# Ledger of designs, part 17: VH-VL binders against q9c950r261to396

Target 1, 136 residues: q9c950r261to396
Amino acid sequence: VPTFEDVKEVTIRRSKLAKWLMEPFFEELIVGCFVRVGIGRSKSGPIYRLCWVKNVDATDPDKTYKLENKTTHKYLNVVWGNETSAARWQMAMISDGHPLEEEYRQWIREVERTNGRMPTKQDISEKKEAIQRTNS

## First folded at step 4 (VH-VL; framework fv_ixekizumab)

Design t9
Fold by ESMFold2-Fast, scan of step 4:
Structure t9 (fold): chain C 136 residues (1-136), chain A 122 residues (1-122), chain B 112 residues (1-112)
Amino acid sequence: as target 1 above (136 residues)
Amino acid sequence: QVQLVQSGAEVKKPGSSVKVSCKASGGSFSSYAIHWVRQAPGQGLEWMGVIIPYFGTAYYNQRFKGRVTITADESTSTAYMELSSLRSEDTAVYYCARDLGYDYGEDYFDYWGQGTLVTVSS
Amino acid sequence: DIVMTQTPLSLSVTPGQPASISCRSSQSLVHSDGKTYLHWYLQKPGQSPQLLIYEVSNRFSGVPDRFSGSGSGTDFTLKISRVEAEDVGVYYCMQGIDYPYTFGQGTKLEIK
């Protein structure tokens, strides 16, 4: 099972999505990483779910939105639990904060509940290295 | 075009429960959030709660805490709102409404169902 | 809960004249994501509400440009530059920043 620190190191923040948005490596880099998806607000603040990025969805060029200082029609198909299903999400709804340990525990429970696939050590290691190369 | 089609009008006795359905057609159901809003005769709009089917998560207006349950069946693209322990004050038109905030980041009700009149009388 | 207050509650307008509706929130509707979560809906007689303006100033698909929204923070305005017979109904503002979502009391627009 990947540790919280493993998941944290391959969780991409909104500012990094905006930075890499126009790069030719964008989809290859972020697919297989995690993002912290905003799903609502409570009295204690915004509510997030840790989701695995399945692919980038750019199928509707007319559906544009602002992502930081850029405009885009790219969305993320994200997985929460079972990898056979995905939900399409605007990157502007992705957190620019670090994931919380409770969110990591919720993700573990949901993957188990839905009999979803846990990332392998190789999956995590490859994404950590790719992110490090891009930041260098 | 996306449509939300609700179940028909119901007359209920005080203390009973009602379950209203909202079937989505056109577009993708899994990326929706479905809200429930009611309107008593001649009155304004009151938000009851929301379900985010993909995440299996529902949130409720605390005014209805313990009486309202919102569920969804993704295989039939149908959301349900069940209200229990009915009172005369629950007589209202109940609307479902779609929120694409989770897909498109819009966080507003772009399409509404036609409404379901629930009358609570003895 | 965020309280939404609309003024006026009723408005009668001669066709072709402008109309203005105000909406005030008890706290700021500006989110840290840079968006302001204030939306306007129109409910025509006997019909479901329909989206008119979202996020303060954006017209929803099919909404004529005689409708405009403005405002910031806690004070918002919906304007109709030239009222037409089709505009009759009740206008509601709504905040979508925090649960529970809340609506203003509604403003009934009638033609003289």
Scores: ipSAE 0.186, ipTM 0.729, lowest interface PAE 4.2, mean pLDDT 87

Design u1
Fold by ESMFold2-Fast, scan of step 4:
Structure u1 (fold): chain C 136 residues (1-136), chain A 122 residues (1-122), chain B 112 residues (1-112)
Amino acid sequence: as target 1 above (136 residues)
Amino acid sequence: QVQLVQSGAEVKKPGSSVKVSCKASGGTFSNYAIHWVRQAPGQGLEWMGVIIPYFGTAYYNQRFKGRVTITADESTSTAYMELSSLRSEDTAVYYCARDLGYSYGEDYFDYWGQGTLVTVSS
Amino acid sequence: DIVMTQTPLSLSVTPGQPASISCRSSQSLLHSDGKTYLHWYLQKPGQSPQLLIYEVSNRFSGVPDRFSGSGSGTDFTLKISRVEAEDVGVYYCMQSIDYPYTFGQGTKLEIK
């Protein structure tokens, strides 16, 4: 089971998605990472879910939206729990903050509840290295 | 195309509960958010809450806090709104409405159900 | 809660003449994503509400071009360039920037 620190290090923030959007390595880099998906708001602020990135969906070029100061038709297919079920989400709704430990615990519970596949520590380690290489 | 079909009219006694269903067809159910809006006879529209089925997450108008529960069953593409401790003031037409959840941030109701009249009387 | 105020509450129009409905919000509906979360719905007699205009000025699919929306910040307008008999009903503005979502009181459009 990956630790909270493991997941935190491979959670991609919105600003990084915007920065890497046009790069040839974009899909290869972010697939298998996590994103904090904004799913609502409360009196205490916005509410997020930690989701695993299954793939990039660019199949609908007429459905564009703003991501920071860029325009894109790229969406993320994100997984909450079981990887056989995915939701398409705008990158504009991805958090620019770090994940919270309670979000990590909710994600663990959902993967277990749905009998989904848990990423290995090795999978996470490889993504950490790829992200670090890209940031330098 | 896209259609939301709601359950039939209900007559309930004060203090009871009612559970209204909204079955969606067309499109991928997990990519929607489903909102519930009510309208008392001769009055305006009042937002009750929303569910995002893919995440199993619901948010409610504080005016109904503790009395309203919104759920969804992805296997049947059906959302439910349950309102408890009914009062005569809860007599209204209850509507479900769809929001494109996969494009979050475009929070508007593109399709509405036909409405369900709930009458609360003794 | 964000308060939505519509004027007028009732309008009676001769067919072919224009109609204008105003909606004012108690705070700005402009989000940091650059979108303004103000939408217009029409409820015809005995029917469910239907979407006319989303995000201030975008016509929903199948909505005639005689309908147009405009405005910014807290002040918004829905215009019908030439009213037809099928336009009879109650018009509502709605904000969706913050929970709870709130509607204006409604404007009833009648034909003279």
Scores: ipSAE 0.258, ipTM 0.773, lowest interface PAE 3.7, mean pLDDT 88

Design u10
Fold by ESMFold2-Fast, scan of step 4:
Structure u10 (fold): chain C 136 residues (1-136), chain A 122 residues (1-122), chain B 112 residues (1-112)
Amino acid sequence: as target 1 above (136 residues)
Amino acid sequence: QVQLVQSGAEVKKPGSSVKVSCKASGGTFSNYAIHWVRQAPGQGLEWMGVIIPYFGTAYYNQRFKGRVTITADESTSTAYMELSSLRSEDTAVYYCARGGEWLDYYYYMDVWGQGTLVTVSS
Amino acid sequence: DIVMTQTPLSLSVTPGQPASISCRSSQSLLHSDGKTYLHWYLQKPGQSPQLLIYEVSNRFSGVPDRFSGSGSGTDFTLKISRVEAEDVGVYYCMQSIDWPYTFGQGTKLEIK
């Protein structure tokens, strides 16, 4: 089971998504990473879910939105629990903060509850290396 | 076109519980948030809570302090709102309403159920 | 909780005349994504609420162009350029920037 630190190191913040949006390596880099999806706000602040990125969805060119100072029709298909059930999300709704340990624990519980695929520590390490190469 | 169809009117005694259903048809149930809003006779609208079926997550207005539970059954495209420890002031029309697709970040309610009258009387 | 305050609480309008309803929020409804999460609903007598305007100024599909919304930050206005008999009902503003979502107390529009 990957640790919280493992997941945290391959969780991509919104500012990085905006930075890499137009790069040729974007989809290959982002797929297999985690993103912190905003699902609402309470008086305690915004509420997030840690999701695994299954693929980038650019099939609807007429469905555009603003991401930082850019306009895009690219969405992320994210997985909460079982990878057979993915949801399409705007990158504008992705957190620019680091994940919390409680969010990591909620993600573990959901993968287990739905009999979803748990990434290995090796899967995470390979993705971490790819991210580090891009930041070099 | 998407419709939300709610269960029929109910008369309940104080201290009991009521469970109202809201069935969605004609659209993707899991991609939407389902909100519950009530309206006491002659009064305004009061937001009770929301469920995001894809995440299995519900959030409640703290005014109901542990009395409200919102659930969803994706296999039947049905959301439920259960309110316990009923009081006479819980007499109201209860509405379910669909939030826009969360992926568009709209968070407004575009489709509403017809409402369910719950009367609490001894 | 964010408090939504509407004025007036009721108004009577002759058909063909304009109507204006104000909504004030206790804090800014502008999100860091650049959108303002203020919406207007109409509840006709005996019916469920229906969406009129979302995100301050966008008319929902099928809503006549006589309805318009404007405002920013904490102050918002719904205008009906020429009121028709079918416009009778209670108008509500709602914020959706934070949970719990909150509504104004409603403005009842009647025909003279």
Scores: ipSAE 0.452, ipTM 0.834, lowest interface PAE 2.6, mean pLDDT 88

Design u11
Fold by ESMFold2-Fast, scan of step 4:
Structure u11 (fold): chain C 136 residues (1-136), chain A 122 residues (1-122), chain B 112 residues (1-112)
Amino acid sequence: as target 1 above (136 residues)
Amino acid sequence: QVQLVQSGAEVKKPGSSVKVSCKASGGTFSNYAIHWVRQAPGQGLEWMGVIIPYFGTAYYNQRFKGRVTITADESTSTAYMELSSLRSEDTAVYYCARGGEWLDYYYYMDVWGQGTLVTVSS
Amino acid sequence: DIVMTQTPLSLSVTPGQPASISCRSSQSLLYSDGKTYLHWYLQKPGQSPQLLIYEVSNRFSGVPDRFSGSGSGTDFTLKISRVEAEDVGVYYCMQSIDYPYTFGQGTKLEIK
């Protein structure tokens, strides 16, 4: 089971998605990482779910939206729990903050409840290295 | 174009339960939230709760704690609101409403069902 | 819970004249993302509510430009520049910054 610190280090913020959006490495870099999908808000702030990125969906060039100061037709297919339940989401609704430990615990429970795939130590390590290379 | 179609009117006895359905047609069911709002005769609007179908997550107005349950079946694009331990004060028109088509816009309700009258009487 | 208060509770307007409805919240509806989570709905007699204005001042698709919303923080206004017969109904403001979502008590608009 990856630790909270492992997941935190491979969770991509919205500003980083916007920065890397047009790069040739974009899909290969972000697939297998985590994003915080916004699903509501409370007085304590916005409510997020940690989701695993399955792939990038760019199949409809007419369905554009604004992401930061750019316009894009790229969406993320994200997984909450089991891979068979992937859903398409705008990157504009991805959090620009760091994940919370409670969100990590909710994600663990959902993967277990749905018999979903848990990332391996190798999966996490490879993504961490790829992110480090891109930031340096 | 998305349309929400609700189940028909019901007459219930005090202490019973009612389950109202809300079927979405057109559009993608999983990318928006479904809210439930009620209106007693001659009164204003009261928010009961919301479900986000993809996440299976529901949030409730605490005034209904323990009595209201909101569920969704993505395979049939149908949301349900069940209210138990009915009282005469629960007599109202119950509406379902969509919380927008975009993640950051699901905080407002753009498409509404036609309403379901639930009458609680002995 | 956030309390929403509307004034007036009712108003009667001659067709073609303007109308104005106020909505006050017990707490600020401005969120840290810079957005203000106040919306306006119209319920025509015998019909479901319909969205008019979202996030203070944005007209929903198909809503005539004679409808406008303004305000900030806790004080909001819905204006109709020239009232028409089809505008009759009850107008509600709603906040969605926090659960539970709450509505104002409604303002009934009638034609003289």
Scores: ipSAE 0.207, ipTM 0.752, lowest interface PAE 4.4, mean pLDDT 87

Design u12
Fold by ESMFold2-Fast, scan of step 4:
Structure u12 (fold): chain C 136 residues (1-136), chain A 122 residues (1-122), chain B 112 residues (1-112)
Amino acid sequence: as target 1 above (136 residues)
Amino acid sequence: QVQLVQSGAEVKKPGSSVKVSCKASGGTFSNYAIHWVRQAPGQGLEWMGVIIPYFGTAYYNQRFKGRVTITADESTSTAYMELSSLRSEDTAVYYCARGGEWLDYYYYMDVWGQGTLVTVSS
Amino acid sequence: DIVMTQTPLSLSVTPGQPASISCRSSQSLLHSDGKTYLHWYLQKPGQSPQLLIYEVSNRFSGVPDRFSGSGSGTDFTLKISRVEAEDVGVYYCMQSIDFPYTFGQGTKLEIK
């Protein structure tokens, strides 16, 4: 089971998605990473879910939206729990903050509840290296 | 072109439960918020709660605490609102409504079901 | 809970004349994200509510430009520049800045 720190290190913030958006390595880099998806607000503030990126959906070039200072038709297919289900999301809805430990615990519970695949520590390590390679 | 189609009118006895369905057709179901709003005869609108089907997360108006349960079945693109311990004051038309597109799940309701009349009578 | 108060409760208007409906909230509806979470709905007789205006002033798709919304903070207005027969119904403002979402008590618009 990856630790909270493991998951945190491979959670991509919105500003990094915007930075790498046009790069040829974009999909390969972010697939297998985590993103913090905004799903609404409560009296206590914004509500996020920690999701696993399955792939990039660029199939509808007419459906554009603003992401930071750029315009894009790229969406993320993200997984909450089971890998066989995916939801399409605008990257504009991704948090630019770090994940919270409670969000990590919620994700663990959902993966277990749905018999989803848990990333290995090796999967996380390889993804962390790929992210660091693009930053240096 | 998304439509929300609700189950038919029901007559219930006090103390029983009712489960109203709301089936989405013609569009993506799981990525939208589904709200429930009721309206007693001749009265205004009252928000009951919301669910994000993909995440299974529901939030309720505390006025209905412990009596209302909102669920969703993604395989049938159907949301449900179950209200238990029914009273005559629960007689109302119950609406489901879709909350925007993926950008703002909780903020406004753009597509509404036709409504389901629930009558609570002895 | 945030209380939404509408005035007037009813209007009777000759076709082609303007109509104006006010909505006041007990708390500011301006969020730190810069958006104001105030929306307007119309319920025609025997029909479900329908969205007219979202986030104070944005007309929903297909809504005629004779409808306009304005306001800020706690004080909002819906205007119809020239009322048509199909505009008959009950108008509701709603806040969505905080749970529970709350509606105004409604304003009934009738044609003379």
Scores: ipSAE 0.061, ipTM 0.691, lowest interface PAE 6.1, mean pLDDT 86

Design u2
Fold by ESMFold2-Fast, scan of step 4:
Structure u2 (fold): chain C 136 residues (1-136), chain A 122 residues (1-122), chain B 112 residues (1-112)
Amino acid sequence: as target 1 above (136 residues)
Amino acid sequence: QVQLVQSGAEVKKPGSSVKVSCKASGGTFSNYAIHWVRQAPGQGLEWMGVIIPIFGTAYYNQRFKGRVTITADESTSTAYMELSSLRSEDTAVYYCARDLGYSYGEDYFDYWGQGTLVTVSS
Amino acid sequence: DIVMTQTPLSLSVTPGQPASISCRSSQSLLHSDGKTYLHWYLQKPGQSPQLLIYEVSNRFSGVPDRFSGSGSGTDFTLKISRVEAEDVGVYYCMQSIDYPYTFGQGTKLEIK
């Protein structure tokens, strides 16, 4: 099971999604990373879920939305528990903050409960290196 | 105050389908999951499934073998449970119940609807 | 599926006396997050179930302090220190650690 620090290092913020949006490496880089999806608000602030990115969906050029100061028709298909939880999300709904340990624990619980796929040590290591290369 | 208000009682024929609604008021609809639980006359409680509205995704008790479909309409704050290929054994009171688990990490049913009696008879 | 077993299935109590209901799970309900996913509900005659106790021992809002929950792992107890007429109904334990969520068979509490 990946640690909280492992997941944190491969969690991509909204500002980075916006920055890399038009790059030819975007889909290859983002698939297999985590994003923090906004799902509501509590008395203490916004509520987020850590989701694993399965693919980038750009099949509907007519369905555009604003992401920061750009316009895009790219969406993320993300998974929280298992494949049946896959949902298509606007990147505008992604947090620009760091993940919380409680969010990590909730994600693990949901993956285990639904008998979903857990990222391997290899999956995490590969994404850490790819992100580092891109930020260089 | 949080309230879950369900649609009225139904009498259905074997082989038909029924769709029960559950309208939520109070709180933010997308912040919680809605579960469906049924109770046959004189029997205990049986979990059917859950919908997580913000993901548009549902999980089901496999004993219903593709007969149950749970959906949600965030614009009306309403969850639906549709059960197809009805049998006399499906006669039960069907409840919806709220779960803040996916939003707050607390997986229990804090509020329940009033129940909807579905009678399956010829 | 996790099987939940309640004992007794029925209980008759004189008002003011204590009552105790047991719930056993076929697997541990303790998660690696440190929480135990065992909850108790009461269904009064003709009414929807209502939450009494969540995560083993926490009373839900508005639940009288005469109700208490305890236990760990696979063995859990609901206690009523002084049974009142309004406590009549069927008590259910539920596990929510794994899908499908499962309930015990229910314990019917009656007044003598």
Scores: ipSAE 0.015, ipTM 0.555, lowest interface PAE 6.5, mean pLDDT 86

Design u3
Fold by ESMFold2-Fast, scan of step 4:
Structure u3 (fold): chain C 136 residues (1-136), chain A 122 residues (1-122), chain B 112 residues (1-112)
Amino acid sequence: as target 1 above (136 residues)
Amino acid sequence: QVQLVQSGAEVKKPGSSVKVSCKASGGSFSSYAIHWVRQAPGQGLEWMGVIIPYFGTAYYNQRFKGRVTITADESTSTAYMELSSLRSEDTAVYYCARGGEWLDYYYYMDVWGQGTLVTVSS
Amino acid sequence: DIVMTQTPLSLSVTPGQPASISCRSSQSLVHSDGKTYLHWYLQKPGQSPQLLIYEVSNRFSGVPDRFSGSGSGTDFTLKISRVEAEDVGVYYCMQGIDYPYTFGQGTKLEIK
C-alpha cells in the first residue's frame, strides 16, 4: 500500500498541469499520477477527492475551457477507486494545494471497497523520478 | 437527447416517508450531477440537494437536516430522493434536474424531469 | 446561504413591448475561475422549469435571441426585447456558485 507521502509526491497540482499542458510529454508524464479533484463547495470550504489519472481526453476540440491564463480542450479521465470506471474532468477543477491525509485515507477505503488496483511503491517511485527529471 | 423520467404522484400521511425516482436515458448517468428541487403549490423553487453518482457523494440543503436522502443506482441510471418525517408543508411538486456534464458542479441545470406531486395530508 | 432577490415580483406587458427583470445577490457570484455563476430559468404554466441563460449572458441552446442577460458581481438583469405570448410564465434567477443553490422569489410575466 503506498504511504501518504508516496501519494503526495506524485500528486500533480493545477499550476503544474497548466505549465506542462502544451508539452509533448504531457500525457505520458501525468498518466499514473494523482490529482485532487474539486467536487463542490460547502460552508467548510472546497471538497476534494484524490483521483488516479488514467489518460488525457482531447477528443472534442469544441469543448474548451480556461485553465489559468490558457484555453484548452484537454480533459483528464480520472479514477475514483476502481480503474475500470473513469470520469472526465476539467483541469480547471483540480486543486492547486497539497493533498490532505484524510483525502488519502478516503482514497484507500474507496480502492478497497471497489476492489480496485492499488499502485505499488515501485509505480510511485518511477513516477516521482519522471516528475523530478521534468523539473530539472 | 437526455431525458429524465420521474415516478408518479403520491399521497402520504404526516410522519411517513416518500421516495421519488428519476430515471435518466440517452446519456452517461455517472458523469452528471442530479439535483432535486421542490415547489410548493403557488410558491417558488427550493433546492434540496444533489448527488454526484460517480463519487457516491450527496450534499443537502441544511433546512432538511436529517430528513432528506439522495441516492443513485448506476446500473439502472436512476436517482432517488427520499424525504422522511413528512409534514403538510412538504406538499409540493418535486423535480429532478441534471447538472453539468463531466461533473462540472458549478453549472446550471439543463434537463429537468416532469415533476412528481407529493401530497401530505391526514 | 446566498440570498437572491428579484424585482419586480410581477409585470404585465403588451405583446411586442420589452420587459426587464432584476436580480440581486447578497454576495458576489464571481468565482476565482473568472466566471459568474448566475443563471436564469423560465417556468411556463403547468411545465417544468427550463434553462434560459447561464453564466449571466449565455443563451442556452434553442433560446430565442430576444432574451438577453447582463450584469456583474451582485446585480443582474434579464431582458426580453419583444415579449411574445409564449413567454408567459415565472422567471427565476439562481446562483450556482455555492451549496445550497438558491433561487430568487420568481417574477410572473403576464400579457395584457
Scores: ipSAE 0.281, ipTM 0.779, lowest interface PAE 3.8, mean pLDDT 87

Design u4
Fold by ESMFold2-Fast, scan of step 4:
Structure u4 (fold): chain C 136 residues (1-136), chain A 122 residues (1-122), chain B 112 residues (1-112)
Amino acid sequence: as target 1 above (136 residues)
Amino acid sequence: QVQLVQSGAEVKKPGSSVKVSCKASGGTFSNYAIHWVRQAPGQGLEWMGIIIPYFGTAYYNQRFKGRVTITADESTSTAYMELSSLRSEDTAVYYCARGGEWLDYYYYMDVWGQGTLVTVSS
Amino acid sequence: DIVMTQTPLSLSVTPGQPASISCRSSQSLLHSDGKTYLHWYLQKPGQSPQLLIYEVSNRFSGVPDRFSGSGSGTDFTLKISRVEAEDVGVYYCMQSIDYPYTFGQGTKLEIK
């Protein structure tokens, strides 16, 4: 089971998605990372779900939206618990904040409930290294 | 093309409960959210809540003070809205509506059910 | 809760003439993601509501180009460049930046 710190280090914020959007390495870098998907607001503030990025969907060039100061037709297919289903997400809806430990615990519970796949130690290690290389 | 088909009109007495169904056809149910919106006769629209089946979560308008419960059964592609402790003021047309085809734009409603009239009278 | 206020509450328009409906929110609808969560719906007599405009200015599929939305922050406008008979009904603005989602009171558009 990856630790909260492991997941936190491979969670990509919206500003980084916008920065890397046009780079040739974008899809390879982002797939296998985590993103915080916004699903509304409560009296306590924004509500997020921590999701695993399955792939980048760029198949609909006519369906564009703004991401920061850029326009894109790229979407993220993200996994919440079970790998057999995926939800398509605009990167504009991704949080620019760090994940919370409660969000990590909710994600663990959902993967276990749905008998989904946990990232391996190797999966996490490779993503940490790739992100660190890109930030340097 | 997705259609939302709701259950038929109901007449209820004060203090009872009603459960309205909303069956989706033509698409993958878990790929979108379902909102519930009501409209009292001659009045405007009032948002009641949302269920996001993919995330297993529902959020409610607190004005209903714990009387509303929204559920979904993915095996039958059906969402439900149950309202308990009914009052005459709950007489309204109740609509279900899809929050877009994909969850990335669930925050507005593009496909609406035909509505279910619930009348609460003694 | 965010309060949505529409003006006017009703208007009568001669066919072919323009119409304008205003919507004001009690709080800014601009999110840190750069999107503004303001949408417009039309409810024709005896029918379910239908989506016209999402995120201030984006026309929904199949909506004629005589409909346009504009605005920012707390002040928004829906314009119809030339009103047709099929446009009669009640227009609602809605915010979706915060739960609960809230609608304006509605603006009834009638043909003179």
Scores: ipSAE 0.473, ipTM 0.853, lowest interface PAE 2.9, mean pLDDT 90

Design u5
Fold by ESMFold2-Fast, scan of step 4:
Structure u5 (fold): chain C 136 residues (1-136), chain A 122 residues (1-122), chain B 112 residues (1-112)
Amino acid sequence: as target 1 above (136 residues)
Amino acid sequence: QVQLVQSGAEVKKPGSSVKVSCKASGGTFSNYAIHWVRQAPGQGLEWMGGIIPYFGTAYYNQRFKGRVTITADESTSTAYMELSSLRSEDTAVYYCARGGEWLDYYYYMDVWGQGTLVTVSS
Amino acid sequence: DIVMTQTPLSLSVTPGQPASISCRSSQSLLHSDGKTYLHWYLQKPGQSPQLLIYEVSNRFSGVPDRFSGSGSGTDFTLKISRVEAEDVGVYYCMQSIDYPYTFGQGTKLEIK
């Protein structure tokens, strides 16, 4: 089971999604990473779920939205628990904050409950290296 | 052509519970929030709570927390609102409505069910 | 909870005349994302509520140009430039910046 720190290091913030949006490596880089998906608000602030990125959905070119200083029709298909139940989300709805340990624990419980696939430490290590190479 | 179709009117006794259903037809169910709003006769609208079916996460108006349970069944595209310990003051039309929290229909309710009249009488 | 206050509570308008409904919130509805989470709904007699205007001034699909919304912070206005018989019903403002979502008391619009 990957640790919270493992998952944290491959959780992509909204500003990085915007930065890499137009790059030819975009989909290859972010698939298999995590994003914090906003699912509601409270008086204490927004509420998030840690989701695994399955693929990029660009099938609706007429559905555009603003992501930072760019316009895009790209959405993320994200997985909460089981890979067979992916959901489409705007990258504008992804957090630009750090993941919380409670969010990581909720994600673990959901993957186990739904008999979903856990990424390996090797998978995460490879993503971490790819992210580091991109930032260098 | 997304529609929300609710279950039929019910007459319940004080102290019992009622479970109202809201079935989505056409369009995507799991990625949108489903809200429950009630209206007592001659009164205004009151938000009870909502759920995002994909995450199984429900949010409640604290006024109803402890008596209201909101659930969803993705396999049937149906959301439910169960209200327990019914009192005469719970006599109202109960509406389900589609909205998004961080989705395409962001923070507003664009599609509404036809309403379900729940009458609490002895 | 955020309290939403509408004025007037009832309004009787001659056909073709304008109508104006005010909504005031107990705190600012402006979010740090730059959007203001104030929406207007119409409930016609015997019908479900329907969305008229979202995020202060955006007319929902199919809503006639006669309807317009304006305002900022805590003070908002819904205007109907020339009231028609089909506009009869109860108008509600709603905030969705924080839970619980809250509605104004409603403004009943009657024609004649």
Scores: ipSAE 0.063, ipTM 0.705, lowest interface PAE 5.8, mean pLDDT 87

